# Ledger of designs, part 6: VHH binders against Citrate synthase (ctsA)

Target 1, 373 residues: Citrate synthase (ctsA), of Heyndrickxia coagulans (Weizmannia coagulans) (p27660)
Amino acid sequence: MVNTNQFIPGLEGVIASETKISFLDTVNSEIVIKGYDLLALSKTKGYLDIVHLLLEGTIPNEAEKQHLEETLKQEYDVPDEIIQVLSLLPKTAHPMDALRTGVSVLASFDTELLNREHSTNLKRAYQLLGKIPNIVANSYHILHSEEPVQPLQDLSYSANFLYMITGKKPTELEEKIFDRSLVLYSEHELPNSTFTARVIASTLSDLYGALTGAVASLKGHLHGGANEAVMEMLQDAQTVEGFKHLLHDKLSKKEKIMGFGHRVYMKKMDPRAAMMKEALKELSAVNGDDLLLQMCEAGEQIMREEKGLFPNLDYYAAPVYWKLGIPIPLYTPIFFSSRTVGLCAHVMEQHENNRIFRPRVLYTGARNLRVED

## First folded at step 4 (VHH)

Design y11 (from j21 with K104L; framework vhh_5j56_2)
Fold by ESMFold2-Fast, scan of step 4:
Structure y11 (fold): chain B 373 residues (1-373), chain A 129 residues (1-129)
Amino acid sequence: as target 1 above (373 residues)
Amino acid sequence: QVQLVESGGGLVQPGGSLRLSCVASGFTFSKYGSYAIGWFRQAPGKEREGLSSISGSWGGSTSYSDSVKGRFTISRDNAKNTVYLQMNSLKPEDTAVYYCAASLRPYSLYWNEADYDYWGQGTQVTVSS
């Protein structure tokens, strides 16, 4: 008899789900979001436009956008019990573990956890979108024995998020740049965290549980943390010549260099990275300090010439976040906060046409071993 | 939690030099990009002014006020968890209480005291005959 080996390691290239949410078009080098090119959206649309598109199905008009903004403002506050729980964590706690704890605890305050109606899940998604920025920013402050920064009603969603992190009202330029970064991180087909959320959702578990699993997935260094790793390399290098030396040393040791390579953009810089590079130029001009820009450009040239590799979004988002005054440990939590809308869309889509994931294994271990009497 | 202790102040004649030290506890200077250390001073009857800052694990990212540029040098020793302010060519106008301050943000402006969350007790520097 013919035995077929059906094992595909890591499910690489396996079509595991059907979706109308997003698509990585490797043929046309496009990231598709609900039928739109993400790059085209990012030029003229803000994060709330993407939120409405992913959760309501359309780009909002002015009245719809205003209604969405007011809806999210009502959700900015977190229960005092969540702040108390975060205050009990060791001060050395990882920010992603603090975020996971906060999201997990939120589930206990939802009296409708078994309700999978679209309208109930949609309200739950808005609650998560409103509360996650607060949990991200203020878990960091609590872990550093600082007072929580309360959200302000007169700031936009993105300005408020940056305000809660830094304690300072952002400038118009800072707000625009930060908002664009949230657009660019908002959705990306089926990475490990999105697949994890769909697997959890496939049991008809709740949205909080699915997102808790996604946070745990994103904490893994093979999935998340690339933007933090980029900024850590820049900090270690300190100078243009130091960064050149650091990159040549890593290349000579055959070490992987974070911030380079993309599934869709294999022969050129990720256009999302190019947008963050322009943001870095604008921020550098404001304070007259272009050291990070010079370092990044030197590294970009070395990787292109020696490896044929090009910057991805993380490579230029990292120094942008640093210039916005954001602590490095918050870069992955911010990435998750942005991706929360995509994750919610995927969980709701999974619930609407559900089938539980039940894979099998190729058994390669011993059989028929004798048990001694 | 986070505490800063200044030392090295005292009396010095005009044209003299002093080196101030700021020892940090509750965090380490080996953290990447999550801190800045600044030096501020306050003379009697005057507002507090920012003098200099050094950012995170960056050795090259330092800033100075025009009043001290070319005379004062900020440096760090991460192994000793200490930031120094080398003060040369001291003038009577440099007489003040000197404070070190820490921010756990990767970017903080030397002149903006609101960017700094933790402050030392201060050390007196007197420049007189």
Scores: ipSAE 0.000, ipTM 0.159, lowest interface PAE 19.8, mean pLDDT 86

Design y12 (from j21 with K104W; framework vhh_5j56_2)
Fold by ESMFold2-Fast, scan of step 4:
Structure y12 (fold): chain B 373 residues (1-373), chain A 129 residues (1-129)
Amino acid sequence: as target 1 above (373 residues)
Amino acid sequence: QVQLVESGGGLVQPGGSLRLSCVASGFTFSKYGSYAIGWFRQAPGKEREGLSSISGSWGGSTSYSDSVKGRFTISRDNAKNTVYLQMNSLKPEDTAVYYCAASWRPYSLYWNEADYDYWGQGTQVTVSS
């Protein structure tokens, strides 16, 4: 039943679902992924290890990992019709809108859309994991009237993704750093985009529809775009002193500064951010340019001292992606590409033990208005 | 230019087996946009009937009509660019011209005849004593 005492804005603190996929442990300051600490996984495991863990239930052995890699390689190509649809978009289109369009159109090529069996959804998950990097990278090239970059047979999944974006074969260091960023973005309990995917899936809609909704959710300023916003601030500032001035100006106007704060790591730096900070140090050493590192360290100090806030993953992932040669508009699409595995796991879990989400409202509008004759 | 060539038809006794082959040219089975392949048949005086399909994705998902489920098996050899239809426990009612068809839509199913863009010439299967 609905009454005035039951309204909880934004569902804050409400437990909306049961899951075995992930957990934000605020007591122990841990992000749990299928029983494992994400930080521990990120030190020794790659993105395909996380894919296998989330979709198949276990960390893969060597043979299983090889089979997964071969499976994903078969899924890299997108239908020519998707390229045609993307080519019809205005050149000013947002990359997240191009991604949403591509994911949505993929549904039209699946004649088994009504089949929600685990094995069929698992095949769809691998198809989406294979195709989304291509859609992300090559929609950007199409929007800039550039030729699509085809994946190469001899590159890993993460190296191919970076190659399709930049047109350059990544170094071992670049590949390692990019792959680790995909691990760190792969899953995070129930943010708005994951909840949106579960809501759509709860109607027994298809995986493509659920992910289309998740893209739309992640485009929202309050959810996604934090990594893009961080790099835009750094680019606007240009210098260490410029960045200090920009931060002090925003703080004086009581504006939110993107890249700071986390639900689990409220009293310390997010360890995932610390990993990306180390990556930024390594890339800066190779390139002989530590300006972005100096700027970020200055901003980290100001926010700690004036607000008691600490960097989150987005804060250090942004300059890392810049150093890897990735265009700023692709940062949120890359985040989505990484999160595709978590989103697929949640949709499949929702279908396997489904209950449609059907909330009610507290009505605050007019009553008893008479229709005039 | 997409072409499909069927082979393996002939005369067989009731309870016998035949394997039909469909060799495809003008496309490959190694990408998402690869063609779905369906097997169809048409008996004299009857409408064309869809029997089985295999999706255009590598390895492909398979589907079967109730009339052949458990008796016929569709499979693909990507290296040979060939699709097979293994027909077991054949009945006189299985007598028909068998057609291989390709759809550029990778997930086209056997009941969606209208989705199929390219058709082979057909191969006769006769089940009789």
Scores: ipSAE 0.000, ipTM 0.110, lowest interface PAE 20.7, mean pLDDT 86

Design y13 (from j21 with S103D K104Y; framework vhh_5j56_2)
Fold by ESMFold2-Fast, scan of step 4:
Structure y13 (fold): chain B 373 residues (1-373), chain A 129 residues (1-129)
Amino acid sequence: as target 1 above (373 residues)
Amino acid sequence: QVQLVESGGGLVQPGGSLRLSCVASGFTFSKYGSYAIGWFRQAPGKEREGLSSISGSWGGSTSYSDSVKGRFTISRDNAKNTVYLQMNSLKPEDTAVYYCAADYRPYSLYWNEADYDYWGQGTQVTVSS
């Protein structure tokens, strides 16, 4: 029988699944990815190294990495019907709704949806990894009555993604910085979107359905949009003094300030945020303008001194994406694109040792009401 | 295909005002993002000078060059797919051909001629007694 004394709101602290994929080690202040420290990976490895690690189980050698690059290049294009469906959306459509629509429609082009064998799901994961950047970039262009930007076969995965967004071939520095941001967003244990994907996968539904649900989850303001919110605060403030005033006003009203605090890194800046801060310094030097850096450093000081809170990844990723020429509405879609590899790993793990999620409810409503004739 | 058409130029006396319009076609302004639009001018024998920009992001962040800050105001009308440049307290040195330009990326905290992908044909502004 269901124990009514064990209702835990939001499942807070409940261990809902077993996983070998990732772990938030709050005791040792470490984010573990397949046994490796994410910080160590982020300093020396690129996004495709993380893709191979999460989907194939190991850091790739040179031959494996070359094979992965070639495999993904074959998947950059999307069916014309996806573009047609996106073109039917009203121009005021939300970017996350456009992304969800595109991912959902991809399922209809998979002739093997009933096959959930590891090798078939792995092929499907690579198809999603190749095609989601195209859907993200070109849904934005279509909503602005622009021609889709075709992928270029001679560009790397990350350079091609940024190229499709901006219409301009990225510099080596821009490619390196963007690629690192994808590494840093790739996986994070069991946030709501990953849990949603596992719940959907637990019914033996397909990978596209699981990812469609994850997009819907990430659209929710309690989960996604933190990096967009950070950039919006910086735009509203416009100056260093404006940002100081904005933060003090929010603090006086006891409002939550986005971009600060982390479950693992509670006593220091998230080291991933520190890497994005260095990227912001490099981009500021190229532009000859450090205003965003000065604003962010002022906010960092205020939050440290007044609240003992430190920047998380979103705080410095936001101005980096701005400097890379990325539209603010695409920040959450890019986050999803990065997390696609982690989501695929979780869905495949769920399918390999499945049990359907079937919770019960504590009923608090009316009983014994009569139906009148 | 993206096109930009400027209008509103003309002859005005020192201290007067003009409002320039830049009508965009081939793309749509929206709540969720659009092209960044910049205003530039070029006087005879001088290089092209950036004056102001408005971002295509949600907030429509604006920036101004020191030569026009406090006198010129940039704004958007998303329903009309139009960007305006309100020019007040005009001086003889403001005499130039004025251009609007679109940056494919909707960010423009700063202006840079090299970043702009599409350009209008220009509209003449003459400030004289």
Scores: ipSAE 0.000, ipTM 0.313, lowest interface PAE 11.7, mean pLDDT 86

Design y15 (from j21 with S57R; framework vhh_5j56_2)
Fold by ESMFold2-Fast, scan of step 4:
Structure y15 (fold): chain B 373 residues (1-373), chain A 129 residues (1-129)
Amino acid sequence: as target 1 above (373 residues)
Amino acid sequence: QVQLVESGGGLVQPGGSLRLSCVASGFTFSKYGSYAIGWFRQAPGKEREGLSSISGRWGGSTSYSDSVKGRFTISRDNAKNTVYLQMNSLKPEDTAVYYCAASKRPYSLYWNEADYDYWGQGTQVTVSS
């Protein structure tokens, strides 16, 4: 009775949800964010512009943007109990596991946890946007027996995030580059972590639970580890010639090389990657060291010539984060921090027009086994 | 508060060896460490020269300037929070004040002093007969 032709492994190509948030337009080679081209937005708008667009529905004017920044600054503080919980973790704990723990514990401090009204979820989204950078940066410091770095009130949202990570006040160039990376990672239709958040939200579970599941999903190597893997390859190679040898070795073993290929940009470099490549050039000029740029350009040429594959955002974001002084294990937590706004938008949209996800299974196991008693 | 303390300098004859130590406080070396440690030297009337660096994370990726490659070896002991510079086949031109420096930028291939945020007071190495 069961039609086996109805089984679609991995839900590949299945339209699982309706959304007004974002769209991967493969026909026009465009990433659409609330009706706008993400590339066009990234040229003139910052991360807080994207936050306002995704959560409030419009690009903010100057007064709205200032109000949003002040709202987020009020949310930077995390309960001391969260710092205590993080301090109990083994020092070998992965930053993504520390982040998942911190986000999960935040739920216990929400006195309106069962309230699904739009205004309550919106307030909750701003609380998460304010607190997640603190959890990301300071869980890392705690795991290294270092004191937490408190945010500075005179720094922008993105500058504070980078400051909490590095303990160094960023330059204007460093701030601009980091902020742009957050714009470029902010939203991307329905990857596994966003789908996971929507599945959890479909039970009318809370925003913290949905994001906890999304962190767990993004930790998986097939989803969120690509930018860390790129920088690990560059660090292992150390030289242009070393990187060429490393890539040829991986290709000879038919291993997947991280940082290449995109669903939308199949015949050219991802334009977001091109923006991060320009950022890498600017950072390299400041300190007179272009080794990472030369290594990446050599790898780009090999992959284009040998495989017809082009860099994606992760390929050039990785060396940019390295140049900004960011520890490699924080690259995926930073990606999650950026994506928090998109995840919150998706969870809120799911709650507002909800239907629980309840799939069925094609059973292929044993039948009619007997219990002795 | 980050602090670096060098030791192990002194007088040695040409062809001799010395081992410098740099004890770090205010941070720890680990698999996920955020700091790189570099060794620099400065002789009177000359610019400060980068010699070797080691990442405070993973396997401790190392780099060496051409002037010391094959003669000097950098290493770390995470339990003692200490970085060492083993100096072999010393030459009179190696005479200088040697500095340990810490960078919040963990990229071990940078040799510019501007990439380092914290500096020790230095230890004198004199190579003469």
Scores: ipSAE 0.000, ipTM 0.269, lowest interface PAE 14.6, mean pLDDT 86

Design y16 (from j21 with S57T; framework vhh_5j56_2)
Fold by ESMFold2-Fast, scan of step 4:
Structure y16 (fold): chain B 373 residues (1-373), chain A 129 residues (1-129)
Amino acid sequence: as target 1 above (373 residues)
Amino acid sequence: QVQLVESGGGLVQPGGSLRLSCVASGFTFSKYGSYAIGWFRQAPGKEREGLSSISGTWGGSTSYSDSVKGRFTISRDNAKNTVYLQMNSLKPEDTAVYYCAASKRPYSLYWNEADYDYWGQGTQVTVSS
């Protein structure tokens, strides 16, 4: 007999922190980012606009945006020692494990690790934003015994990230679509990885440690990997009819189907997913291949009709990333790369108004067991 | 590392057929973004031209240049890690060295030669009397 009235499993619905960064408004069906509607931002603003908004507090003017671009360009290079460490990993290592290792090692190169002043943390955030895309792209190449792709100074942040992954300069359309995906993944209130980063930050630990923990959290099946799982289902199905059969088989076995459902958008498609669906249509038109679009539309119809469930962002981001030439194991690392700005904002906010997290437990185990034999 | 080995070239009379094979190693089809394969040719004293591509996706697109559309067919056998170019109704103008090429970008098209990272050694096709 134990009193369970004080225990809230998974902290579901518990208000664990105060924040000015973002809010999931279920009443108005809005994702709020520093006071702005994320969907409105995504229509006219790029990823660097979101970076400036989350880290500096305002949408940048042209001079501020140019300064931010030049600041990030100075941070693209990764120390040779990190490339050496990544080269020691088994070739079977997942890119999320390589990313966690790279972020962890970056801490050892920071001469001011104990400094928690806002300006020092801000500089640190820009270093992480500059270097994480390189670690993501080139850890994948290293794990495949391929030459690292060096960043180019004449490309935008998002174009350069895609270039380092694919080895090819993206078209204007590819750059626009990829950049928008980074905007849409940039921030989302308090998912497990953000909470983990705040927990670590609450000890006054460093930004690298907090992000290392967030990478570890996001690798978990219940948090990250949904975009990878969606694309794997599409690959396994191979055809429209194959995908219909795969979905009906999973539904008959009462298995969860990845890429469907959202806490805010429960009765309609996530508008972020709708934007990625339009991107998939544009890419399909350019290359004359709409098979992925047809498969996804068939799956969308089945889930709506049989379960009343609607696509989330991962459902349509996955085939978009495939069309952009991105290897499936990089989808979650790209998600993390995008979310790095939100994670940095949360860690800095936690440091500014800090209280260490010290929960208690409801003990349900044995008592008074004898020690002697 | 990635290697492409071509076979099936040779001498054929006008109106004849040949099937070229391109065996890939260092990657596999249908998981984690398999490579796109393109077929290109180069005749003596002329620039290299793209003929056909098949995307690296499991059920992806095929595309063809106007010079070969309706006569050539590209296909793949994922179990054998092989891409084929079936060439029908061959003309003397089809005489060239034929190359298969692999692109890390799964949707690379035949007219985007710059997208292709790895190239086979080439196989000679001669269409004559």
Scores: ipSAE 0.000, ipTM 0.376, lowest interface PAE 11.3, mean pLDDT 87

Design y17 (from j21 with G56S; framework vhh_5j56_2)
Fold by ESMFold2-Fast, scan of step 4:
Structure y17 (fold): chain B 373 residues (1-373), chain A 129 residues (1-129)
Amino acid sequence: as target 1 above (373 residues)
Amino acid sequence: QVQLVESGGGLVQPGGSLRLSCVASGFTFSKYGSYAIGWFRQAPGKEREGLSSISSSWGGSTSYSDSVKGRFTISRDNAKNTVYLQMNSLKPEDTAVYYCAASKRPYSLYWNEADYDYWGQGTQVTVSS
């Protein structure tokens, strides 16, 4: 009765846009970022190297990286009015809703909002990259009736982000691990949030509007929250045996287990997950507590043996963030903060070669209903 | 305003047991708690020593110093906003003032005293024959 031959639910497998930013290469099992393998980049490059690559088009030299660091440090502060708006939110507000509110309000402070020139959008990207970590960290403190933690000028971008969240200067190891997590979350072709940002940008709307929509998209359970869900499972389980029982119960009920499976790495552990597993081992050794590592390894074994499924980045990023002292409600906001650079790159690319997205529908409702006199 | 009140100290013979309680106010022990609780002790003329820690969120993560591992157990009652330290096989060298402390980090370690911002007044434990 309904012809679905031309209807592709969820646009699954549809090539919706052209991009030079990133590619999920399922044939070679590679995540490509501006022509580079993300894993190769993550071994020697930090988050600011990825920022420069995605926004300026090249891996930075020493002078370019220093200039980028100085540029971002000038953008750490948020307008006081944004802190005031966040303070008006009920204490039960979701952190992703607080983040969305802060990003949305930032648009009202841009005096050149209608200017879509590449250089103006690039300046906005740096403003968003500088201010989003502050909004993420301090919205959490405000919602918990705690004093905002002001950014410090002597810390790196990643160390400062972690400092604003925890109130403590991170160790060199903590900074390195957190920075690497930001590299690994920075870009991933065309997930729902990136597509949403491109759809909004296609109307020639502004960068803040596009990112506001992306925050709303990432809040959705089917897109974001997987790292939070992983840590919630670990908390609910409390022990190695508890986690084994929790996983067997979910498997018997045919429930989806968060933190497993990847579009590119279908027959092996996501190498990004392997990097976070190594980070978890390093943090566990330093603090003499390997419970989370033991729980995660037990779960990894069960899923491999019973389902042929392997950990994705979220599975090991979650316990790493816990070990770094990061509250669970901030895991998805941190993911968004990392992805801000990729989202900005996509919006700018969309503006530079724009075509408005205008899909059609397969209509299945009533027709020709008569209006009675 | 965070406040911590310890109780349960006293005189006990070697090999005996005590359970210390730490009642917290100004934050809650819940799935999404933002605090970690640690137990510390200080004997006369010695530096303060970290013993054990537990997150105020439900994490299942506890840690113990080698001097008490296998003898002491940290636990929480979220409904009563209370953390306990169950002390078994007590030795004369366990004689000290025992402190409950809270950190704004949800996962803070017992050996990192600098992470703990809020401290109780302490409760005396004396192990003597």
Scores: ipSAE 0.000, ipTM 0.358, lowest interface PAE 11.8, mean pLDDT 87

Design y18 (from j21 with G56P; framework vhh_5j56_2)
Fold by ESMFold2-Fast, scan of step 4:
Structure y18 (fold): chain B 373 residues (1-373), chain A 129 residues (1-129)
Amino acid sequence: as target 1 above (373 residues)
Amino acid sequence: QVQLVESGGGLVQPGGSLRLSCVASGFTFSKYGSYAIGWFRQAPGKEREGLSSISPSWGGSTSYSDSVKGRFTISRDNAKNTVYLQMNSLKPEDTAVYYCAASKRPYSLYWNEADYDYWGQGTQVTVSS
């Protein structure tokens, strides 16, 4: 007797865990981060404010923020052996595969891997937050047969991350825009990668293993890569008219257009996307080049008129990252780098109130087949 | 290793034209698209000057120094991993070694020599009767 009424494909709508970290409020159209509206936070707070809020439980005062900055600066360097491992990868490798390898290898340098105490996991979270930007930036350089860019102690966390990617100290505007993008990507309830991290953590596995699984999940086309796909569409189109033709062609073939639609913001543009659109306008003015802005505005109009769909964060973050000098293959690794703080918070919460995930299946295959001879 | 190789230089009479090519290796224009390319020149006893730049975004984002605006045109062929500099109405004052250079930052805000990370070896252009 097969009972299909108990099977919920993809766990759609199933409450799989309890959390105090974040909530997607579809009724009030709000993304809640530790009780705060993410949009309100993004207007006046930076990424390190979000780091402190998610890992320590509160928005930091000036002294707490300075202490956090000093803590992370001690973690910017990665073991030379990690650079050596990355140098052995084929030059055609994607940076997401390099990132997964680097995060996995970091576990081998932790002498306390069996310790699940909150204070020990908190130290690991800061080590991962400090080192992941280096792995992301320098895996790209290594894959292009370039020397790694060493972090600078006189730069802020976000400026240093952008510096390691581009090889140039960012302007104040570039730093502010990049930092805001990290705030906007920092946490989002229970997407597949966060659920994967919690599943792995539920076995009392280590934080590095949980994040390695999350990188693997985020590489999947149905979860990550939307920002890369948006920029690839813009690059393929080349012109405003080319982008209009590309979108109409995809719509006629009933293909999904990446960068549109959101679970919370179903009838309007994602306000996070609006912030990145303003950033694109500011960068376009400074650079004297508004082609990407014009293309994106044309695509926004077509999707609104033809499908009633609106830009999500990925749609405008992609051309912003392009304007900041960031290679397309680093967009998903940067997303992961931002989300590392949320992932660490979820793994630590899972360890502190743990129950191993052990679902069952509805079996629909053959039974009682006999092995011949 | 990132490498840039210039070609197309030579001797030309005043009023003539030349097309310089810059071929990139160690990175691709189409797949990653992250390098802005600039053309620079240096005459004997003078400082190196920037002439033109093109962003890694497909066509459209170009700049030109006042000394070459209206006479020189920069263009990009991403499929051939090549950037061109079409030089028209050449003058004796255009005699110099011409360099192409790549910036890791796609939109160099300063458009000066210090913003460029990789340089070609140069190609000689001589404009004389």
Scores: ipSAE 0.000, ipTM 0.384, lowest interface PAE 10.7, mean pLDDT 86

